# Miniprotein binders against a2bj90, part 7

Target 1, 235 residues: a2bj90
Amino acid sequence: MSRSARRKTSALNTVLRVVEVFASIQGEGPFTGTYSVFVRLAGCNLRCPFCDTRYAWSLEAGKPLGVEELVEEIARYEPSLVVITGGEPLLQRHPLNSLVEGLESLGLRVQLETNGILPAPARDEQLWRVYHVVSPKDVPVRVPGAKLHPSWVDYARATGRAWFKFLVANEQHVREVAEYVAKLGIPRSRVYIMPLTPEKLDMKELLELHSRIASLAVKWRLNFSPRLHLLVQLP

## First folded at step 3 (miniprotein)

Design bA8
Fold by ESMFold2-Fast, scan of step 3:
Structure bA8 (fold): chain B 235 residues (1-235), chain A 84 residues (1-84)
Amino acid sequence: as target 1 above (235 residues)
Amino acid sequence: SPEDVIREIRETLLEVAELTVKAEEAAERGNLEEAARYLREALELMRKAAELARRIGHEELERQIREIIEFIERLIKYIREDRE
């Protein structure tokens, strides 16, 4: 391969468009409370009305960073967990696999947050080996175009490394989630319900919402995800 | 119906995702011409999806699709410039 062709191939598999890298506590899902580094990738294949990270929707919001440089930056934080999020990180699938390979080589635990529209990892991808929190947007909030790819259910069953996290505001939403996961054959043990938080809630309202959704999780025998970072005022 | 059009757009997006995976695999093997071909096919499908989104008045989905179109166009240009 020529120098020019190798540089082009390298750019496709070793450069990511990154919006931000920061240390915080994972506030959501099965790893809630874990000291984490968050890597927000640019670009998204949805335009959710309740999205907290609209600034990441465009690929142009991200700065190009080499995979090796990004691995070194992440490693300096000495995190217990690397959370790769965004927009939709699977839009940058090939260089994302390279990033995961680099992080795995350092013994770092990786979690991907995805909307689940794009296919789940294949067995020959580095992404097959890491944890995935899938946030379907087809229920209960019914974002148009947001159908969960069926391969995510197969991936969850095959690996035990995927969970499904749903934004809910009331008991009717929880009922819709319960019906949806039953229809798809997703075990309740892999399902999290999380409060749908409007931007304007004060701390008292935020706690009351968390309490209501947590009570519904108990009633419906589902797992509960807080939005802990909002409660403790971290990014 | 709008629901039927949204389903067609969703199916088109899944097909585009498959084409981009094939493009990545071709690029990994050094087959930049084949990669560009898959990306051009993906681009055609995305342009159709954008038209469908506009026709049903779904502005958010149309904007999303157009951003992906611009990204694919940049990738095609970048691959072609190197090959030359």
Scores: ipSAE 0.000, ipTM 0.157, lowest interface PAE 16.5, mean pLDDT 79
Fold by OpenDDE base, second read of step 4:
Structure bA8 (fold): chain B 235 residues (1-235), chain A 84 residues (1-84)
Amino acid sequence: as target 1 above (235 residues)
Amino acid sequence: SPEDVIREIRETLLEVAELTVKAEEAAERGNLEEAARYLREALELMRKAAELARRIGHEELERQIREIIEFIERLIKYIREDRE
């Protein structure tokens, strides 16, 4: 390899394609209510028909940002949590490990949002140390190309730093989730169900949907994730 | 059946995801030739998947697969430019 090739490969490991960086409240999962900086990465390996961030599906929707510059930008917000999301963040696994290293060096907590199709972090990755909320798209919504990678179950058991968040619209979906997690041996304490929100719900309809799904969570002995950001009208 | 074709496409998409990870790992090790090989294999699988989607008239799925093809082609181009 020429010195030039090594520098370009090094650049790949130090540059992320970023759609947006913003401060808000984490609205979903185990960290709901946490003041967070969101880093939305570009590119996704799925095309969910219900995706609310379709603008992030293309890598070209993101701008190239250096990891160091991004760490500095995040740090200025003084976040209680850094949430890495996007399309699928793990499509940029290498520079993402570098980002995590930089953020952890500042004492910042990091949470990844992933669809769980790509393998879980290995023990030698910086990503091994962070929190993960895995959002499977194979059950119950059956998005084409979605299948939970088995390594996420192993990671969850080994580290206790993973949760599984499932989109549900009705009791049949909740049943399918309960059967699925039982089959995989995922502890119910690590499982969240979240309302599948169609586009253009008004606030009344949104609250009613939350109420129905929350009641089903209690009935089926699962955790409930709100979409708090939608309820409080934050990004 | 169309359902069988969709299942086959799903399995193909999973294999492509694994190949992209292997390509990244190879690139990290500095083996850009191996990385490019995995990406070319992924590209071929995705082209077949696009044709299957077209045959069953699933236009949205075909579009989605084509976007992934374009992504893989860009990655291959990037690896090529890093070899020069």
Scores: ipSAE 0.017, ipTM 0.329, lowest interface PAE 7.7, mean pLDDT 88

Design bB1
Fold by ESMFold2-Fast, scan of step 3:
Structure bB1 (fold): chain B 235 residues (1-235), chain A 84 residues (1-84)
Amino acid sequence: as target 1 above (235 residues)
Amino acid sequence: SPEDVIREIRLTLKLVQFLTELAEEAAKRGNLERAAAYLRLALEIMEAAAELARRIGHEELERLIREIIETIERTIKAIREYRE
């Protein structure tokens, strides 16, 4: 049976619980500045203290949408990038693979944002073929219960399609990230540090934080991710 | 095909295993609230898998999935009772 045949299986295989779909600019990671459509899936396996999307934690927060309907909706935006985020999108892994198959059939580039606790894609998954930005929560923010699945390092090495993005507030956080990635054998070229933005920062504070973390990225020879959407006031 | 659906259910079972491992780790660290949250997420995922097995008429697989659901439900109840 072809990969296309999987998309045609039962309704439950092709239904995702979706919180929101919207067009914006990707503000973070390796594709910063790209015109994107964001698909936020419901459900999360963590309860991060710095989470901006607590409303998406429950699977019940999402409306059931058929994969084909969702693919059509996404395609109407004509995006340069489809960003699938959550909650934790890998909690809906099997219909997510069907979504990815549909999007790839239209030539759309797909990026998944994941906390990396669940295993990386296997070779027989459609998810093997798309980009992944992994945001480990075991360092430096130390979210209880968070542990990066080791398969993500193997996946990054095998495919060149995974990057690791860390929220940092100061140089001690950057040092902890550097030690962490060295111990796991993650290449520095695949590591991004990003400002951990507390609530209620004014624009001056936000710019100063970005400047400080960017300077640390240069000093520690890591990549820098802004939170561009916050700087330009987009969702 | 039914074979493809069974493969997807198999992947789902592996994901649920990792969620239960996360719940166990949280419980060992004294975070019973977080352990219960992981188990509730596993429960929601397993209910979806049970419905998939039912729709393809795979009675044995649905039975296995429902046994796992019952185990998760009992674990959540035990955590709740211990917290009280």
Scores: ipSAE 0.000, ipTM 0.167, lowest interface PAE 17.1, mean pLDDT 79

Design bB4
Fold by ESMFold2-Fast, scan of step 3:
Structure bB4 (fold): chain B 235 residues (1-235), chain A 84 residues (1-84)
Amino acid sequence: as target 1 above (235 residues)
Amino acid sequence: SPEDVIRRIELTLKIVQLLTEWAEEAAKRGNLEDAAEYLRFALELMRAAAELARRIGHEELERLIREIIETIERTIKAIREYRE
């Protein structure tokens, strides 16, 4: 009985600022290769020098969309995975929980991409039930203002639904990541290293970079994330 | 339950606090456009929180939230007037 009342109450915060919605293949992390719909939310609390989506930094970059309208738009793509990304999606945490509730009601698998500065989901949030790929920016390339919230490690241990993905350019970066995750008690099985790709790389350079970082992943016994969409020239 | 609603409001308040801190930092750097955007979003979240407090009959919490709304509205107005 209380479930219906909870649903109505959670629906009161139902507007998200959305930059874009599009279908593609998830190119990164544990779900690489999955047919996905990407929902890019506006606003970000960082200004990373290597950011590919600077157009999403401002909240003004997003159009206000109702949760029900957005759920319908996503459902038309019939995706295997819904990737909610940004900016930083957790800036819009309250209506995001309502979006997740709507997507789960349709049986859709949801993955959140987050910088991990804001706290991990609590047990009473819909976000507790979905997958999270956390991209810390405090190591190896230090971004001003970036610090992983410690609750993400607890969330990963409690749920098994969080992975940690790090941008790396060389072996020294991988060493710093290995030290960082060991200090925080993050299992290697939940750690991905991914090539830090400059804006201008030709296909040969991109493949060579992927090969170098993949070899380091094997050497350091970490998981490797490609940037597959770049290799296959998808958005 | 009312306790679940209160926890959701508490989470909203934490997010709003961060948004207002980022707005202040943006303003200090002379980025009044970003400051106004953060504050407008904080305002949207606080209005939703006020409605949740009203729905569960928590008059003291609703009053507190509406006081914060008034403060944010005045700050947005001040930014707008300064930029004109």
Scores: ipSAE 0.000, ipTM 0.182, lowest interface PAE 16.4, mean pLDDT 81

Design bB5
Fold by ESMFold2-Fast, scan of step 3:
Structure bB5 (fold): chain B 235 residues (1-235), chain A 84 residues (1-84)
Amino acid sequence: as target 1 above (235 residues)
Amino acid sequence: SPEDVIRMIRLTLKSVQALTEVAEEAAKRGNLEEAAEYLRLALELMRYAAELARRIGHEELERLIREIIETIERTIKAIREYRE
């Protein structure tokens, strides 16, 4: 019920700052290969040195869009999956819950990409009901200020709707991830390792990196996430 | 409901706490511009929390949130002045 969505109190709480909306293939995580619409929200609470989307760091980078307008734009793509990403989408938490309500009313499957610093959804949020790929930045990449909020582990156990995706460059990084998830009690079945891709790799180098990290995933009994969109040269 | 709004305020305040911790870490590293940017994000979230408190008529909570807003604004101003 996008047109009568509850919890709308004002335009301020039903307006999202949106950087871009585009169709592509989900290249990462548990839904790799899915025809998706990506909604990049503005604002981020980290300044990762390896960030590919620095243009989205500021809230002012986003154009204000009403939730109803955004739902209609997304629906026109007829996606199998809506990927809400950013920056950090949870900075815009209240209007994001309204967006999710609108998308669910259309039967659309929603996945949130988050750095996991902000708390996991509560049971009374619409966000409780959608999928979350949490990308911690405290291990192994050690981004200043990054610390996974412990509520994400509880959310994953309670719902089965969260996975943890880690950027890794080498076997030492994978070892650090294995220690981290064991300490937090995250099951290996919920863990993905993904290549940390430096700028300006050629296709041969990109494939070799993917092969190396995939081999480490097998060795350490973790799931592997490609960056498929990079391999097939999509956004 | 007012209880749901209070929950959203609490979650927003937790987000602000995480953001101010990141700002403090940046400042300790001497990265004042980065610290100011995190504080600006915290400020936006606090303004949102104040609006939520006003809507449910929780005058005391709105007052406390606005007090924190003033503190963040003063901190951003101090960083700006120090760098000039």
Scores: ipSAE 0.006, ipTM 0.336, lowest interface PAE 9.7, mean pLDDT 82

Design bB7
Fold by ESMFold2-Fast, scan of step 3:
Order: sequence, then structure tokens, then C-alpha cells
Structure bB7 (fold): chain B 235 residues (1-235), chain A 84 residues (1-84)
Amino acid sequence: as target 1 above (235 residues)
Amino acid sequence: SPEDVIREIEYTLKLVQLLTEIAEQAAKRGNLERAALYLRAALEWMEAAAELARRIGHEELERLIREIIETIERTIKAIREYRE
């Protein structure tokens, strides 16, 4: 069997529903400022009222792409980081593990963004080896059906490869986050607070919001995540 | 493998259960628009599960999944009719 035929056969056994693939700068979390390729997978198990990617909620919003085809497309960008996001990427867990395997075989660094409702990776998954930014929707903005799976705290402590990112609008939200992470035993060093941005803020309002939330991060001894892409007007 | 696909279907079914529970809570609070939204999401995941069952040739599982799809569709229709 030729390598090409073998690759096509493998791709037919593993397919992801993909909304978009694009190059940008990671604007959020522990890898802020990194040249990245974003892979947005279709489907989500939540309907957050503040969601800015509602177009990805439906599984039908995604085009079926074979893992090998997707790996080749990502590799052409020559990224420093591959950000797999969605919807909720773990809804497509099996083909996602195959994608991660392909990307790691090329020496590419992978970061997954997840709402943390589904269990953290097991040691025998390819996903065990990559970075995870978990965005719990339990607090402070309480989304129906959102509950962080407890295995994410264990995964973070065992691997050092997970961080927890929370959307906050004011100091009361930060207090609720602080109480939440303390109760779950999440180290504050793995916690980020990020501005909850209303639609269509002007640049002055956006900068002022960033300044206020950053000041609260200092006060509460938590890490701060900007939304850098919004400030520099990138996707 | 067929076992891996069955595991993927199991994950999908757990998500459908979660979405259906959210829909029920929304309906009990009188938010029928939200209930319909989550039921439509459940439908999309069930259709994905049916396709996975079809790909591995598991006819009995596909049939059961489609039966659940019909139930969700009837519930959405009932909500739509009540809201009119």
C-alpha cells in the first residue's frame, strides 16, 4: 500500500467537523502574544448568553475534514502554536486525539480550549500530552448545565498542563471566582481572570475595562488574561 | 475501530442527556424559547450519533437513536405550537 493510499484510508476513518481555520495571534491566556493557527471545531454543549461564537454552536456549522487534510492545512501556516477551540472540542474527542497525534508528530505545540464539562484526558490519550485552557461556566456568570468535571483539577495538579480562565465584569465576580477556586483546590497560579467584553465597546472603553480587570487581578493575586486580539483588531 | 466509535456515541448520548435536562429546566421556568434552543442542539448531536452508528453498520443502535430523534422533534413541535 503506498503511503498516499495509507494516509487516505486513515483519514476516512477519522473526520472532524471544522468551522474555520485561520492564522492570528493568541490573544488570551498563558500563551498570549504567540503566532497561532486557530482550528474551530463545530458543536457546543452549552448556550452561553455572552457567547461571541454562536455560529459554531451547531455541529452542522462544521465542514467534514479528514485528520490528515487538516494537519496538512495547519502545517502550511508554520505556526508556533495550534489552538484547538470551538464550540466544545471534546465533543469530537476520538478524531481530536488523532489530530493531536498528527500535529505532535510534526513537533507542533497544541493548546485546547474547553468548557471543562467533559472529563479531562486519561493518560492513554494523546490529549494527555497537550496544554489545556479550561473556561468553567459554573461561576461567576452561571450558565445552565455548566459544571466543571472534577478530573480537571486532578489533571492540572498531575501534569501542570491546565489553566482555568474566568470571564469577569466587576469585583464581585472576582470574589466569586476566588471562592470557587479555593473550594476546588485550584492553585491561584493556574487561574486567569479576563474581561467580559460587551458588544461594540470603543477602543477607549475596551482599554479602560482591561485596566480595571487587570487592577483587580493584582489586588486578588490572580493572573490576568487580556483579549489582545480585540485591542489590536485581529480575528 | 468500532469500539472507539461506540465510545464517541456514548459521549454524544451523555451530552444529549445534559442538553435535554437544561431544556426541561428552562421549560419549567417558562422559558420555552430557551428550551427549544437546547432541544435543537440535542437533535443535532443525535443526528451525529446516528451517522456514527450507520458508519459502523450497527443497525440496532441507529434505529434506537432515530427513535429518540423523533421524540425530541415531537417535543420541539409541541413547544412551537404552544408558543403560537
Scores: ipSAE 0.000, ipTM 0.139, lowest interface PAE 14.9, mean pLDDT 80

Design cX1
Fold by ESMFold2-Fast, scan of step 3:
Structure cX1 (fold): chain B 235 residues (1-235), chain A 95 residues (1-95)
Amino acid sequence: as target 1 above (235 residues)
Amino acid sequence: SEVEELKKLAEEYLRKGDAEEAVIILYLVAAIALRKGDLELAIEYLEKAAEIAQRANLRELEALVYLLLAFVYLELGDKEKAEEYRRKAEEIREG
């Protein structure tokens, strides 16, 4: 009976620790401007000093929700995109694959936001089939222990479903990003630079920062990601 | 296997005195085990990574390892161990 009992126990392990579910506009990355439902999973394997979602760091910040219940909640919003973020959503990899399966069965487009420390999806995972925006924290922001797993570069080349998004404050940061992606063999077409925004910027300062980073993206021939939700004052 | 090659690489870095790289590699081994649903194997490698990080006074990496250990133990149903590792990570961050 031990194998049957283990199989049943494994099948019942389809619970995610969820901090919040809300509708907004995707403000960042390749899907900027899309009507989206955000699913913030609890737990993070980093302690970034610039993190604006510190409330999601603890696993206990999340309430346990069954995958089927969560799929139904998301579907009620009728979103054009489901953004799964956190914390670090890959910490909950097993039930996350089940969530992705449920969302894809409804024809919903799914985007995962990840720090890229944990390995990229394998071909037999449902996560292999969805979009990933990888936000490395080793360059230029230099968070200790935040080494990008090399499988993400291979996954991006194999699938065309991963992009790399870097927080930058100035041209020196952009230079470091350019050197980093060249060294790893990441195509520039898969690279976004995004303004590293201090907490207390007024709207004029925020627009000026966006303009400067966008100009650097043109100069360095990289893609630009705004932080659109900050500019239009959405969550 | 890839896991066996990474284990040897971690041992090589330890012998060369690069505890930081060894901890990162063992964390990656644990992450691969977690991806395959082998929670017990993930714990084994994370506990080894934590021990090395603690001995080498790599406090930030030690905290990162403890957070993943807390998650894995919680998923195994060992709430006592999960809480122990969560506290250890918080203690490093707070002071």
Scores: ipSAE 0.013, ipTM 0.423, lowest interface PAE 7.7, mean pLDDT 82

Design cX2
Fold by ESMFold2-Fast, scan of step 3:
Structure cX2 (fold): chain B 235 residues (1-235), chain A 95 residues (1-95)
Amino acid sequence: as target 1 above (235 residues)
Amino acid sequence: SEVEELKKLAEEYLRKGDAEEAVLILYLVAYIALKKGDLELAIEYLEKAAEIAQRANLRDLEAWVYLLLAEVYARLGDKEKAEEYRRKAEEIREG
């Protein structure tokens, strides 16, 4: 499909509400250290107490951008990874599938970050074919209104394209995560624990927290995700 | 409120003819109602989601809506309805 044909057939489904687009290093999860372009979509279905991106909660926080325009902007960065995050990106599911189609047509690797409340992709969606990092908010730091949709576990087992990332502050949190993933049948190889960082930590405190959570990951035989961008002071 | 914002969003998608996104948002509305303990409201929105999914032949989403309906009915103590919806979801998944 040419660009012209794509515009004609998908015009009604080609606009996303975008808060920001920027280049950085992926600081979290299975692709930590990768040169990435971040696309932050507007709107969120949760109000997490430790959320660093409260400015993206409202759909009105996003500027309407056409999918083709956004694909071209992303491509100019020549990224190794495109990270689509938010808010909650799946609130804009239909135009998001069109964005993924455009990015994959250019050979770009795509990772979606989601809270997992909305269902995992169906086989006929473009989103089925990309990587997903799911950040459940029902354990261990329980957020009101949060519950992982059960389809994410099935999707992870069927495709090998999903990982589960949990914010933890102490060993009790890690124990709760271990029990949760065992109960749901999530393989440990697909589980990351990540430091829950309070709003104001100095660099020494941030490093000490990372060290403690990493040690717990070793003890509990889970993967560790840093928040590398915070350590190296990137966005 | 968050629920009111999502209800409006679902109506907008349904008006545009995007049944898939409408079902997903209605599912979220029902889930939020469930978490607030409003089981009757959760059922109302899940029944709407199921009707739309069935009409649009969105079989995977229809199955997931039935699974959440089964959970809501189980919490109401209606074990027969809970089992009925689990069975409906299984029938879709098997073929």
Scores: ipSAE 0.005, ipTM 0.180, lowest interface PAE 11.4, mean pLDDT 80

Design cX3
Fold by ESMFold2-Fast, scan of step 3:
Structure cX3 (fold): chain B 235 residues (1-235), chain A 95 residues (1-95)
Amino acid sequence: as target 1 above (235 residues)
Amino acid sequence: SEVEELKKLAEEYLRKGDAEEAVVILYAVALIALEKGDLELAIEYLEKAAEIAQRANLRELEAFVYALLAEVYMRLGDKEKAEEYRRKAEEIREG
């Protein structure tokens, strides 16, 4: 089947398994502080022990929603940014491309959060045109089965629309991240380190962790991502 | 069960002609099996995913599946199969 014929077939798959849709402030990454609508898609290809959204691991955790219905729901929030997250959103790649097309037609900015195990978008996908925050799980957190697909580095170089966000707990993790991105040729300007919040922390512990990781970002000349929503008690 | 639900979804995508999505879903099933310590079940689903990817000429995805098969066979202690799949993945990536 040609790609044109497959695109027509994929258009018939216009249903996404959606766990939740809600308005909040983007608490992480390059768009921290932006009024956003979060679309959490069901299904994940990893089982990270530190995962905050274990309820989204199963595809059955999501309700089937048509792309048109979902676009309409998102638009009602009038967001400055649409954050598509999950699970792993690229597990639902075909209807996700249709969703992105609908959102872009309304002039909405779209950001995808992905673990980067599945290939980066090709030039003929709608996903090629949106922002991607890639959160590798092979370094430093060493999740079994996790390996960053090399196409994400090529995508970042080609488009300038990908950043790499790493969970870190200590300076040794930051050193491993620095070595990893140097080996892959990822510019420091595209790299964020973010506190790994492994268990229930009180506000004092959470703030102290943020302070330590931010200090390491300065020391290692990397960007820092907070988990702002945790600090201000938003979803 | 989660595995049964994903398996049915993969079969549905195959029937609709969407081999890429079917392979991705079967890969997810294998990861769930690995999390539960069921290496044999993981291999079963990964081998099915590899067959579908190969038949549909999805070379990048085929390499991706082979890489995980190599890891699973190493955990199982089958070094010969692990190297076979590592080589298959590398052959696709280099060329």
Scores: ipSAE 0.006, ipTM 0.239, lowest interface PAE 10.1, mean pLDDT 81

Design cX4
Fold by ESMFold2-Fast, scan of step 3:
Structure cX4 (fold): chain B 235 residues (1-235), chain A 95 residues (1-95)
Amino acid sequence: as target 1 above (235 residues)
Amino acid sequence: SEVEELKKLAEEYLRKGDAEKAVAILYFVAEIALDKGDLELAIEYLEKAAEIAQRANLRRLEALVYELLALVYWELGDKEKAEEYRRKAEEIREG
């Protein structure tokens, strides 16, 4: 590669549009309970009716931050886990790979939250080496335009670094998830079901919903993801 | 007992003529058996799934069932059957 091409590539890989950076506890998925820093990137390729982060849908919602500046900000929290979420983080794929490289250089563990519409990482991407929680929106919640990219199944089977987290409201949804993962060859052991939480639940209703979905996880031999941050009232 | 409920669900789908859902549930139950180390039970469920998928011309699901059969036979130490099922899956994907 020429020096000019390298400079152009580096420029594309140096700025991210960031909505917010904050410390909390990871409330979802395989790392539930971990002290984490959340990096919410702007932009999304879906418009989910149940979305609780609609403020991140537009790329304009994010402030431009340099990768080096963002790495330093994250490091100041001394986290056990860096959770990169959004919107859809893979919309900013090029600078995201640079961010991951910077975080790994500090020995920080990285997890990406993605809707899985865009392709899984290739072997030559920094993203190949980190953890991914893929949240398909085609089943059971049937968001228009959502379709899981098949490369995520290959990535999960090849690396053991991807899990699939499904929003469910009832047993019919869990049955659809079981059928869906079997049809795609997604290993059952890498599947989480998580309560689909309506906008206005009191704490008693929220706990009752968690209990019902957890019971279904046991019945169907699937992993359960809480929304722990909602139960303990953290961001 | 809950695995037995899932097996009954697969049988119910078959009776209703929904071969695709029956195969999917049998595959799911076979994974549970495999994870428990019950290789013979996993083979039993997968052979039933393969027969249903083949008869209903569900070629993509048939390939997935053959892939899991190959893994189970490999774990069982039957390399010849593992290779046979691996080839069957590849033939479907390439064809």
Scores: ipSAE 0.084, ipTM 0.627, lowest interface PAE 6.3, mean pLDDT 86
Fold by OpenDDE base, second read of step 4:
Structure cX4 (fold): chain B 235 residues (1-235), chain A 95 residues (1-95)
Amino acid sequence: as target 1 above (235 residues)
Amino acid sequence: SEVEELKKLAEEYLRKGDAEKAVAILYFVAEIALDKGDLELAIEYLEKAAEIAQRANLRRLEALVYELLALVYWELGDKEKAEEYRRKAEEIREG
């Protein structure tokens, strides 16, 4: 491989396509309530009908940003957590590893949100060291093309740094989640159920939905994830 | 094609009486059409999704489909249909 080819591959590994960077409260999963900087990456390998971030599906929706510049931008917010989300962040795995390295060098905690279709991090990746919230789209919502990659179960067992967050609308969905996690051998303590919210529920309907799903979480002995940002009207 | 497989899957869900999944798949196929710039094809799938949602009394999904129809018709320059579907979505949410 020529010296020129190695330099071009190194440059491509230092640029992310970023839709937005903003500070808010983490509204979902095990880090709910944490002051966080959100990095929304462009591009997704799914087109979920219930997606609230459809504007991030195209890679073209993101601006190219250098990893170093992005680390500096994130650091200015003094976050308690950096949340990397988007469409599917792992579509940009190579520059994402560089981003994680930069953030960890500053002592920042990082959480990745992923749909779990792409393989879990390998031990030699910087991504191995961060927290992951995997949101499977095969169960119960059955988004076409969604299938949880088996390596996420192995990663969760090996590291204890993964949680699984499932979208549910009713008790049948919760049952399907319980059966699915049992079949895969995912510990219940790592499982969150979260309300599947249609767009533009009023606050009363949103609260009622949260109440129903939370009650089901207790009944089925699963963790509950709110959509806290919707309840408190934050980004 | 992936789209043809998804259409077949939607039809299978309809045959099994799972209207919710059929609507979700058709909505997804419409979104793929939109990504390709095929607004007319997107409308075809969304109108079919809306019909199924309505027949199955899936009001929340029906409203979601109407919202996307409103956006697509607006992009096509059909403001009258865009406003019609916007109102239909609003009626479901206020009810």
Scores: ipSAE 0.007, ipTM 0.276, lowest interface PAE 9.2, mean pLDDT 89

